# VH-VL binders against Nonsense-mediated mRNA decay protein 2 (upf2), part 43

Target 1, 242 residues: Nonsense-mediated mRNA decay protein 2 (upf2), of Schizosaccharomyces pombe (o13824r41to282)
Amino acid sequence: LKKNTAFMKRCKSSLTSENYDSFIKEIKTLSLKKFIPEITAAIVEGMMKCKATKDILSSVKIVWALNLRFSTAFTGPMLANLYCALYPNPGYSLCHESYFELKQNENEVSEKDRSSHLLKVRPLLRFLIEFWLNGVVGTPEDFVSYLPSTDSNDKKFRKPWFEEQNLKKPLVVLLFNDLMDTRFGFLLLPVLTSLVRTFSCELFTTEDFEDKETLELVNRLNPVVWRTYLRKSLNSYVDKLE
Below, E stands for the ipSAE of ESMFold2; O stands for the ipSAE of OpenDDE; V2 stands for 0.75 times the mean of E and O plus 0.25 times the DockQ between their complexes.

## First folded at step 20 (VH-VL; framework fv_mosunetuzumab)

Design r4 (from q5 with heavy chain S99G; at its last fold request DockQ between E and O 0.61; V2 from the best seeds 0.78)
Fold by OpenDDE, fold request of step 24:
Structure r4 (fold): chain C 242 residues (1-242), chain A 120 residues (1-120), chain B 112 residues (1-112)
Amino acid sequence: as target 1 above (242 residues)
Amino acid sequence: EVQLVQSGAEVKKPGASVKVSCKASGYTFTEYYIHWVRQAPGQGLEWIGYIWPYSGDTDYNEKFKGRATLTADTSTSTAYLELSSLRSEDTAVYYCARGYHFTEYYFDYWGQGTLVTVSS
Amino acid sequence: DIVMTQSPDSLAVSLGERATINCKSSESVLYSSNRKNYLAWYQQKPGQPPKLLIYWASTRESGVPDRFSGSGSGTDFTLTISSLQAEDVAVYYCQQYYDYPTFGQGTKVEIK
């Protein structure tokens, strides 16, 4: 019990490359099945604290190791928790304006809350994309059954991602649709810009690569059809900025 | 035009504290990270830490944890580095630099540098 | 920490000739998904701050002359000045940002 508790604590506070080897060892040796609900919550919290690429990628490998051992029993709840953390109010857009408007109506909005939420959103978005690229998740269908029945406000959990028409779409497509939603302005532009730059090749490039090896890799990760779609969406978004 | 303008040179005694300012202009201050890098005379570059002005979130090189404090004033678009318990080894030119984005910690714009001299 | 090591420490090259600076990282800074490398190159002239030349190991920053190029992948990287100019006399630094930033020790480029 003590070892398991310590493991969960590290998931929450020390999800870094420095602890990678320890995590891998523990994932192989500890009896963690009983604590999967707590572990998934802890990992999501840990992901929110990652600030370097090396830590993010190490964490992805840790999650992958857990996925290999526990399969959907772990990955499903983990993704559900990640989604809920990213979208505390699933009925609303990812846009901060809509989120904070709701909170304001509930008298729960503070400057600290705004900053904290945005701070957490950035790494979670990165992780979600990384999970998709690494095959941890493909579509909303992969984890829809693990979502809670109600949201944090005790309202029925509802989100367009999980409508019939979207269940089989690549998760990244839905994510970027939300990021590029201009109904509430361009509040997420800095976040979008960062992600587009980070994942330009994998998600948005439709041109030929000089490096054949890179092209082959990217084609395996994300077919050109979806890259074309995302590129078009991005172009449309940029046109609206002008 | 993006500019980072730093405060003037400082001379301090060992054990004292120094506070260097970096005023940013030509871009939205809250959208980018401000990093601090120092360079001892004739030496290489050493990363100190960064601040995200929007949230006040900071991260530090372990070497400077407990001694360095990064702050930002969004109303004046100014970032600050305070270094306490100064030692002779802290003598260096201190630079503020704009970091591009989250997890992309390369620096496209730099301040002119602030010389901090620590001498008895 | 990822340690960055440059070679040589100093280099003297004739005007118009090629200058080559090497940089080695203690661990790979390659991102496997897109094969980009988290590596930057800077130029620093006396009394000035560093100036960004190259990022992602091979992408030139805006305004940087074409004679500057970056290459390499994984742990081994190279900055090349195809035809050294008088204004290129400076110290050059490589920097990784795969983890928290660390710099090479610098390479001083001079004219023969």
Scores: ipSAE 0.862, ipTM 0.934, lowest interface PAE 0.5, mean pLDDT 91
Fold by ESMFold2, fold request of step 24:
Structure r4 (fold): chain C 242 residues (1-242), chain A 120 residues (1-120), chain B 112 residues (1-112)
Amino acid sequence: as target 1 above (242 residues)
Amino acid sequence: EVQLVQSGAEVKKPGASVKVSCKASGYTFTEYYIHWVRQAPGQGLEWIGYIWPYSGDTDYNEKFKGRATLTADTSTSTAYLELSSLRSEDTAVYYCARGYHFTEYYFDYWGQGTLVTVSS
Amino acid sequence: DIVMTQSPDSLAVSLGERATINCKSSESVLYSSNRKNYLAWYQQKPGQPPKLLIYWASTRESGVPDRFSGSGSGTDFTLTISSLQAEDVAVYYCQQYYDYPTFGQGTKVEIK
C-alpha cells in the first residue's frame, strides 16, 4: 500500500526519465486497478511539469506501459481527463480572450490566469500529439464513451468534436482548428510555432517520407487529405499574421 | 535587429549576490525564451536556466536551484539573473541568450556577456 | 546529464582544407517522435559570444555559409568546414537539447 501511494505521488510530481525504470517495474508488479481514477488524474498533472524532450518521451512510454497492462480501462479515462483539463469550458477555444486578459486588463489576477492556461496548454497539447503519434489516440471516437454524459443540470458539456461528422476525424486536426483560432488575435502563436517546428512533417507535409515504415504510420494516422487541409489552414493563419 | 545588451562587469566577495540584466530589442520579447549560460575563464559553456516571459515559466539546472533566480520585466523587455551565495568557482562570463520554443533549448542570439569575478 | 565529448580538442588545418570536428553524446539525442536529432553547433571567435551555426544536427542557421555542414545521428555527430577560411579560426562547441542543455568541451580550430 505504501508502494501504491508512492507510485501515485511520482505520477503527479516526478514523471521523469530518471524514474522510468521504477515506473516500468511498478506497473508490472503493483495492484493498481482500483486506483486507475487517481492514477489518470495524477499523470495528467505530472505531464504539465515535463519541460524537456527526454522526460516527455519517457512519460509517453510510461503511459504506453499502462496501456499494455490495462488497455482502455486506463487510456480511456486518461484521455478524458486530459481533454477536461485542456477544456474546463468546452465552449471556449484554447485561444479564448478570457485566458489572456483581453477583458480583464492586465493585473495580478489576469497574469495568473494567463500563466495557468499556458502552463497547461503548452505541455498537454504536446502530449496529445505524442499520444497520437504513438497510437494511443487517433480520433474523438477513441475516448468519447469515457466522458461525462451530462452535468447535474442535464447540460451537454462537450465540444462539437464528439458529433457524428467529427467523431472519426484525426484528433490533431480538431486540436489545430482551436489552436489556429484568430478571432482574438494570435494569442497562442508561440505554442503553434513550437508544434509546427517540431511536427511539421507529420502534420503538414504532402511530400513522401524516405522511411517506408514512417510513411505508412503517418498516412494511417493522418492521411494526406488531412495534412493538406492543415497546410491550407496554416497558410491562412500566416497570411493573417502578416 | 535582434540585440541582447547586458549590464557591466561585477566584482563580488564570496557569499554576496549579483544581479545581471539583459535588455532585449528587435523582436517580440514575450514570444521567445531567455536562457542564461556561463563560461568560466578558458573553459566551456554551462547552462543555468530559462524564463519564458509570456507565461513567467522558469526552469533551472539542478546545480543552480536555490541560488539562481530568473525574472523578466515585460514592460522594459529586460531579463535578470540573480545568483546568490557566490563562491570562487562562480567566476565566469554570464551570457543571456535567446531560445526558440518549448523544448527547443538552443540559442540563436547571445548577449555580449557579463564578467562576474568572485574573490576574497 | 547527457555528456557531450568532442574530438579533437584542437585542430590545425591549412587554408582551403577540410576541417572535421566530431561530437559524441553519452546517450542518443534522436527524438523518435519527429526523427530529429536535438544537436546544435556553435562557433565562438576570440572575444565574442558563441554564434549558432547548426541546429537539428544538420540544419544551417540563416546567414551561415554553405561551407559549414552538420551530419550524424543518435550519438555520433560531425561538423565539417569544407574549405577553411581565415575567419573560421574559432572554438567550436556541440550542444544537445534532447534533455536540459549540455555542451561539449570545445574544439579549437587554427590555421596550419
Scores: ipSAE 0.825, ipTM 0.923, lowest interface PAE 0.6, mean pLDDT 88
ESMFold2, look of step 20: ipSAE 0.704; ipTM 0.882
ESMFold2 (binder alone), look of step 20: mean pLDDT 94; pTM 0.955
OpenDDE, look of step 20: ipSAE 0.844; ipTM 0.928
ESMFold2, look of step 21: ipSAE 0.787; ipTM 0.905
ESMFold2 (binder alone), look of step 21: mean pLDDT 94; pTM 0.956
OpenDDE, look of step 21: ipSAE 0.814; ipTM 0.916
ESMFold2, fold request of step 24: ipSAE 0.805, 0.638; ipTM 0.912, 0.855
ESMFold2 (binder alone), fold request of step 24: mean pLDDT 94, 94, 94; pTM 0.955, 0.955, 0.955
OpenDDE, fold request of step 24: ipSAE 0.757, 0.809; ipTM 0.890, 0.912

Design r5 (from q5 with heavy chain W52F; at its last look DockQ between E and O 0.50; V2 from the best seeds 0.67)
Fold by OpenDDE, look of step 20:
Structure r5 (fold): chain C 242 residues (1-242), chain A 120 residues (1-120), chain B 112 residues (1-112)
Amino acid sequence: as target 1 above (242 residues)
Amino acid sequence: EVQLVQSGAEVKKPGASVKVSCKASGYTFTEYYIHWVRQAPGQGLEWIGYIFPYSGDTDYNEKFKGRATLTADTSTSTAYLELSSLRSEDTAVYYCARSYHFTEYYFDYWGQGTLVTVSS
Amino acid sequence: DIVMTQSPDSLAVSLGERATINCKSSESVLYSSNRKNYLAWYQQKPGQPPKLLIYWASTRESGVPDRFSGSGSGTDFTLTISSLQAEDVAVYYCQQYYDYPTFGQGTKVEIK
């Protein structure tokens, strides 16, 4: 129990490349099954604190190790928690229709709250994309069943708001569509800019690669049809900035 | 044109504090990270930390944690580095530099540098 | 910390000749998903701040002459000046940003 508690504490505070080996060892040796709910919450909190690529990638590998050991019993809840952390209120959703429907019943988020949310959203968005790239998550079907129907205050979450047509779409497409939705203004422009630049190759490129191996990899991860779609969406978004 | 203009040279005693400013112009101040890098005379470059002006999010080189404080004033598009408990080894040119968001910590624009001299 | 090591410390090259600077990282700075290398090169002239030349190991910053090129992957990188010009006299630094930024010790390029 003491070791398990320490493990969870480290998940919350120390998801770094420096602790990678320790995490891997513990994931292999500790009896963690009964603590999966706490671990999934803890690791999402830890993800929010990652600020370096190396740490993010190490954390992705840690999550992958947990996925290998516990499969959907871990990955499902983890993704659900990740999603809820990205969208803590019903006013935030990958489904914009649901947002506008609920807007009349929700209090406006203050600028301070928005800034705070942005700080949390930024790393978690990176993680979602990384998980997608690494096959931890593909579509909303991978986690929608694990989403809570209501929170502790009996507020409805977004599970029922996912349209059937979106359940099978690449999660990254839905994410960027949400980020680039101008109905919400340009509040997320800094976040979007960062993500676009970071993942320009994997998600937005429509040109030939000089490196054939990279091209094959990218094509496997994200078919050109979706890259083209995202590129067009991005162009449209940029045009609206002017 | 993107510009980062820093405050003038400083001379400090050991144990004192120094605050260097970096005024940004030519771009949206809140959309980029401001990093601080120093260079001792005749030496290489050392990263100190960064601030994201939009949110005030900061991170520091472990070497400077507890001594360096990064702040930003969005109303004036100015970033600040305060370094306390100065030592002779802190004598260096301090640069502010701009980077893209998240983890792309390469620097496309730099301030002209501020020489901080720590001497008894 | 990722340690960056440049070689040589100083280089004298004749005008119009090729200059080659090497940079080695203590660990790989290659992102496996897209095969991008988190490496940048800077030029610094006396009394001036560093100037970005190359990022992602091989992408030239806007305005940088074609004679500058970056190559390499993983832990070994090279900056090449195909034809050294008088204005290229400077100290050059490699920098990784796979982790928190660290710089090489610099390479001084002079005219022979």
Scores: ipSAE 0.820, ipTM 0.921, lowest interface PAE 0.6, mean pLDDT 90
Fold by ESMFold2, look of step 20:
Structure r5 (fold): chain C 242 residues (1-242), chain A 120 residues (1-120), chain B 112 residues (1-112)
Amino acid sequence: as target 1 above (242 residues)
Amino acid sequence: EVQLVQSGAEVKKPGASVKVSCKASGYTFTEYYIHWVRQAPGQGLEWIGYIFPYSGDTDYNEKFKGRATLTADTSTSTAYLELSSLRSEDTAVYYCARSYHFTEYYFDYWGQGTLVTVSS
Amino acid sequence: DIVMTQSPDSLAVSLGERATINCKSSESVLYSSNRKNYLAWYQQKPGQPPKLLIYWASTRESGVPDRFSGSGSGTDFTLTISSLQAEDVAVYYCQQYYDYPTFGQGTKVEIK
C-alpha cells in the first residue's frame, strides 16, 4: 500500500517523460482498482503542470495505459475531473468576462478562480485534444454521466452541463465553438492560435492527404463535415478581428 | 517594430543577487512568452526559464530552480530575471528572448544582452 | 536533458561554395501527434544576439535568404548554406524545443 500512495503522489506531481517507464511498470503490477477516484483527481492535477511537449506526450501515453487496464472505470471519472477543472461552472464559457475583469464591481467569480482559470486553460485544452487524437474521448456521452449532478437539490449547478443535441457532437467541435465565441471579445486569442497551429491538419483541413493511412485516421476521428464546420467558424472569427 | 531592450551591464561579488530588466515594445506584451538565455564568454547558449505575462505562468531549467526568479510587469511591458547566490560561473551575457506558441519554445526576437560579471 | 551535438566545430569554406553543418540530438525531437520536428537554427555574429534562421527543422524565418536551408528528421539534422557569402561568417547553433530548450555547442563558419 505504500507503493500505491507513492504512485498517486507521482501522478499528482511527477507526470514527466523521465518517469514514464516507471509508471508503465507500476500500472502493470500494482493493485490500483480501489484507488481509481484518487488516481483520476491526482492525474488531472499533474496534467496542469505539464509545460513541455515531451511531458505532455508521455502523460497521454500513461493515461492510455490506465485506459487499457481499467477502461471506462478510469476514463469516465478522469474526463469528468478534467472537464470540471476547465469548466468549474456550467453557466460560464471559457471566455466568460469575469475571468478577464472586463466589468467593474462584479462578484460572481473569485480572484483565485480567475487566476486558476488563466493558468490551466492551455495545458487542459491541449490534453483534451490529445485524448481525442488517441481515442480516449470522442463526445460528451463518454463522460457526462460522471459529472456532478445539476439537479435543483444540489444548488452548485443550476444549468445542465450539455444540451441534448450536443451530447453526440465531437468534443473538440464543442471546445472550439466555445473558444471562438466572440460575444465576450477575443480574450483567448493566443490560446486559439496556438491550438490551431498545432492541430491544423486534424481539425481544419478539408484537403485530401497524400498519405491514405493518415487521411483514413483523420476522417474517423473528425469527419470532413466537422472539419468544414470548424474552418468556417475560424474564418468567421478571423473576419471579426478585422 | 519589435524591440527587447535590456538593462546595462552589472558587476557583482559572489553571493550577491542581480536583477536584469527586459523592456518590450512594438507588440502586445501579454501575448508572448519571455525567455531568458545566458552565454558565458566564448561559450554556448543555456536556457534559464520563461514567463508568460498573460497568465503569470513560469517554468525553469532545473539547474536554476531556487536561484532564478522570473517576473513581469504588464503595466510597463517589462520582464525581469533575478538570479541569487551568484558564483563566478554565473559570469555571462544574459539575453531575454520571446516565443509565441505554448510549448514551441524557439526565439524569434532577442534583447541586446546584459553582461553580468561576478568577481571578488 | 536532450543533448545537442554539432559537427564540425569549425568550418572553412570558399566564397560561393556550399557549407554544411550537422546537428545530432540524443533522442528524437519528432512530435508524433503533429509529425513535426521541434528543431531550430540560429546565426550569431560577434557582439550580437542570436538570430533565428530556421524552425521546424526546415521552415525559413521571414527575411532569411534562400541560400539557408534546413533538413533532417528525428535525431539527425543539417543546415546548408548553398553559396557562402562574406556576411555569413558567424557561429551557428541548433536548438531543440521538444523538451525544455537545449542548444548545440556551435559551429564557427569562416571564409577560406
Scores: ipSAE 0.640, ipTM 0.858, lowest interface PAE 1.6, mean pLDDT 85
ESMFold2 (binder alone), look of step 20: mean pLDDT 95; pTM 0.963

Design r6 (from q5 with heavy chain E31D S55T; at its last look DockQ between E and O 0.64; V2 from the best seeds 0.00; counts 0 for: pae E 2.1 > 2)
Fold by ESMFold2, look of step 21:
Order: sequence, then structure tokens, then C-alpha cells
Structure r6 (fold): chain C 242 residues (1-242), chain A 120 residues (1-120), chain B 112 residues (1-112)
Amino acid sequence: as target 1 above (242 residues)
Amino acid sequence: EVQLVQSGAEVKKPGASVKVSCKASGYTFTDYYIHWVRQAPGQGLEWIGYIWPYTGDTDYNEKFKGRATLTADTSTSTAYLELSSLRSEDTAVYYCARSYHFTEYYFDYWGQGTLVTVSS
Amino acid sequence: DIVMTQSPDSLAVSLGERATINCKSSESVLYSSNRKNYLAWYQQKPGQPPKLLIYWASTRESGVPDRFSGSGSGTDFTLTISSLQAEDVAVYYCQQYYDYPTFGQGTKVEIK
């Protein structure tokens, strides 16, 4: 029990490459199944604290190890928790103006609210793309059943998280459509720019890759049709920015 | 034109603190990271930490945790390094430098450097 | 921390000749997710701050002359100056950013 508590504490505060070997050993040896809900919450919190590429990749590998051991019993709730952290209001775009409202005579508070949103969006979008590349998630279908009900006392007001037509679309396409939403301006431009620079080949390249093995992997994860779509959307976004 | 202009040289005694400023111009200050890197006389480069000015998000080289504090003032586009409990081995030129984005910690623009001398 | 080791510590090269600087990291800096090497090169002249030359191991920064090129992957990297000019006398540093930044010890390039 002591070891289980330490494991969950490290998930929450110490998702680092230094701890990677310890995590892998403990995932094999500890009786963790009863604590999956706590582990998923702790890991999402820990992901928000990763700030170096090496730690992000180590965290993805740790998540993959948990997925190998517990399958959808772990990855479903983990992805749902992550998505809920990005979309506390499922009816709003990531770029919705309410996340960026500036209050009169409370300038520091308004900047703090804006900061809180950017601090979550920055790492969590990066992790979702990493999970997509690693095969942990492909489409909303992989986790939508684990999302909380948007209910009321009257079931007639309940709305689904995703439209039916979107359940089988690549999650990255849906995320980038939302990220490139210009209805409220260019509020997430720094996050968009970072992701485009980091994953341009995997998300936006329509040309052949030098390496046939790389091309086959990328085509399996994000077909040319969707990369072409994203390239067009990005070009439109840049045109509006100019 | 991107520019990072730092405050002037400092002479300090052991145990004191120093605060170095870095004024940015020619770009959107809140969209990029500011890092601090130092170079002892005749030696190589050592990373201290970064700040993302918009959010105040920081991280530090473990060696400097507890002694270094990075801040930014978005109204003046100025970043600050404060280093406390100074020792003679802290004598160095301190640079501010800009990096692109999250995890992309290479430095496309540098300040001119600020010499901090710590002598008893 | 990822330790960056450069060789040689100093190098004397005749004008117009090739200068080659090696950099070795204690562990791979290849980011498998995007297949890029998180390695940069800087030039530092006396009394000046470092200047970025190369990022992602082989991508030349805007405004850097074509004579500068970077190559290598994983743990072994090379900066090449194809035809050394007098203005290239400087100390050169490699730097990884796969983890938190660390720098090589530097390589001083001089005219022979």
C-alpha cells in the first residue's frame, strides 16, 4: 500500500525520464487495478508539469506500459480525463472568447485566467498528438464512452460530446480545426505555431517522405487526405493572419 | 528587428543578490520564452532557466533552484533574473536569450550580456 | 543531464580550407516522435554573445552563410565550415535541447 501511494505520488509530481525505469518496474509488480481512477487523475496532472521533450516522451512510454497492462480500463478514463481538462465546457471551442476575457480593473486576474487556459492547452494538446503517434488514441470513438454525461434533470437538454460523423475522424484533425478557429481571433497562435513546427511532417506534409518506412507509418496514422485537409486549413489561417 | 538589451555590469559581495534586466523589442514579448545562460570567464555556457512571460511559467536548472528567480513584466517587455546567496563561482557574464516555443529550447536571439563580479 | 562533448578543443585551419568540429552526446537526442535531432550549433566571437548557426542538427538559421553545415544523428554530430574565412575565427558550441539545455565545452577555431 505504501508502494502504491508512492507510485501515485510520482505519477502526479515526477513523470520524468529519471524515474522511467522505476515506473516500468512498478507497473509490472504492483497491484494497481483497484486504483486506476486515481492513477488516471494523477497522470493527467503530472503531464501538465512536463516541460522537456525527454520527459514528455518518457511519460508517453509510461502511459503505453499502463495501456499494455490494463488496456481500455486505463486508457479510456485517462483520455477522458485529459479531454475534460481541455474542454471543461464541451460546447465551447478551445479558442472561445470567454477563456480570454479581460475584466475591467482586474487586469492581473484576467491575465491569470488566460494563463491558466494556456498552461493546460500547451502540454495537453502536445500529449494528445504524442498519444496519437504512439497508437494510444486515434479517434474520439476510443474514449467517448468514458466521458461524463452532460445531463440535467430533464434528459431533453443532454448534448453529446461529439457529433456522430466525427467519432471516426482522426482526433488530431478535430483538435486542429478547433485550434485554428478564427471566430475569436488568433488567441492560441503560440500553441498552434509550436505544434506546426514540431509535427509539420506528420500532420501537414503532402509530399513523399525520403524514408519509405516513415511514409507507411505516417499514412497509417494520418492519411494523405487528412494531411491535405489540414494543410489547406493552415493556409487559410495564415491568410487571415496577414 | 528583434533585440534583447540587458542592464549594466554589477559588482557584488558574497552572500548578496543581483537582479539583471533584459528588455525585449521587435517581436511579441509574450509569445516566446526568455532563457538565462551564464558564462564564467574563459569557460563554456551554462543554462539557468526559462520564463514564458505571458503566463509566468518558469523552470530552472536544478543547480540554481532555490537561488534563481525569473520574472517578467509584460507592460515593459522586460525579463529579470535574480540570483541570491552569491558566491565567487557565480562570477560570469549572464545572457538572456529567446527561444521559440514549448520544449524548443534553442536560442535564436541573445542579449549583449551582463558581467556580474562577485568578490570578497 | 545529457553531457555534450566536443572535439577537438581547438583547431587551426588555413584560409579557404575545411574545418570540422565534432560533438557527441551522452545519450541520443533524436526525438523519435518527429524523427528530428534536437541539436543546435552556435558561434561566439570574442566579446560577443553566441550566435545561432544550426538547429535540428542540420537546418541552417536564416542569414547564416552556406559554408556552414551540420550533419549527424543520434549521439554523433558534425559542424563543417567548407571554406574557412577570417571572420569565422570564433569558439563554436553544440547544444542539445532534447532535455533541458546543455552545451558542449566549445571548440576554438583559429587561422593556421
Scores: ipSAE 0.776, ipTM 0.901, lowest interface PAE 0.9, mean pLDDT 87
Fold by OpenDDE, look of step 20:
Structure r6 (fold): chain C 242 residues (1-242), chain A 120 residues (1-120), chain B 112 residues (1-112)
Amino acid sequence: as target 1 above (242 residues)
Amino acid sequence: EVQLVQSGAEVKKPGASVKVSCKASGYTFTDYYIHWVRQAPGQGLEWIGYIWPYTGDTDYNEKFKGRATLTADTSTSTAYLELSSLRSEDTAVYYCARSYHFTEYYFDYWGQGTLVTVSS
Amino acid sequence: DIVMTQSPDSLAVSLGERATINCKSSESVLYSSNRKNYLAWYQQKPGQPPKLLIYWASTRESGVPDRFSGSGSGTDFTLTISSLQAEDVAVYYCQQYYDYPTFGQGTKVEIK
């Protein structure tokens, strides 16, 4: 129990490349099954604190190791927790303007709350894309069953991701559609810009690569049809920005 | 045109504090990170930390944690580095530099630098 | 911390000749998903701040002359000046941003 508690604490506070080997060892040796709910929540909190590429990628590998050991029993709840963290009100936009506008109608939203939310969303978006690229998640169908159930009154707290027509679409497409939704302003522009630059090849390239190996890799990760779609969406977004 | 203009040279005694400013112009201040890098005379470059002006989020080189404080004023598009408990080894030119948001920590624009001299 | 090591420390090259600077990282800075290398090169002239030349190991910053090129992957990188010009006299730094930023010790390029 003590070791497991320590493991969860580290998931929450020390999800870094420095602790990677320790995590991998513990994932292989500790009896973690009964703590999966706590672990998934802790890992998402840990993800929110990642600020370097190396730490993010190490964390992705840690999550991947947990996925290998516990499969959907871990990955499902983890993705659900990640989603809920991205969307405190799941029916709302990723754009902070819309989110906080709705919140403001209920209570005054402080600048601190706004900043806090942005800081959480930033790394989680990166993680979600990394998980997609690494095959941890593909479509909303992969984790929709792990989300909280909704009744007729709570339908508004579900994103269009989980509508029948979207359940089998690449998660990154749905994500960027939300990010590039100009109806709610451009508050996430800095984050979007960084993501576009970081994942330009995987998600947005429509040109031929000089390097055939890279091209094959990209095609395997994300077919050109979706890259073309995302590129067009991005162009439209940029046009609206000017 | 993107510009980062820093405050003038400082001379401090050991144990004192120094605060250097970096005024940004020519771009949206909140869309980028401001980093601080120093360079001792005749030496290489050392990263101190960064701030995201929009949220005030900061991160520091472990070497400077507890001594360096990064702040930003969005109303004036100015970033600040405060370094306390100064030592002779802190004598250096301090640069502010811009990077893209998130994890792309390379620097496309730099301030002109601020010389901080720590001497008895 | 990822340690960056440049070689040589100083280089004298004749005008119009090729200058080659090497940079080695203690760890790989390659992201396998897109095969990008988190490496940048800077030029610093006396009394001036560093100037970005190359990012992603091989992409030239806007306004940088074609004679500057970056190559390499993983842990070994090279900055090449195909034909050294008088204005290229400077100290050059490599920098990784795979983790928190660290710089090489610099390479001084002079005219022979």
Scores: ipSAE 0.872, ipTM 0.938, lowest interface PAE 0.5, mean pLDDT 91
ESMFold2, look of step 20: ipSAE 0.750; ipTM 0.897
ESMFold2 (binder alone), look of step 20: mean pLDDT 94; pTM 0.959
ESMFold2 (binder alone), look of step 21: mean pLDDT 95; pTM 0.962
OpenDDE, look of step 21: ipSAE 0.800; ipTM 0.908
ESMFold2, look of step 23: ipSAE 0.562; ipTM 0.824
ESMFold2 (binder alone), look of step 23: mean pLDDT 95; pTM 0.962
OpenDDE, look of step 23: ipSAE 0.849; ipTM 0.935

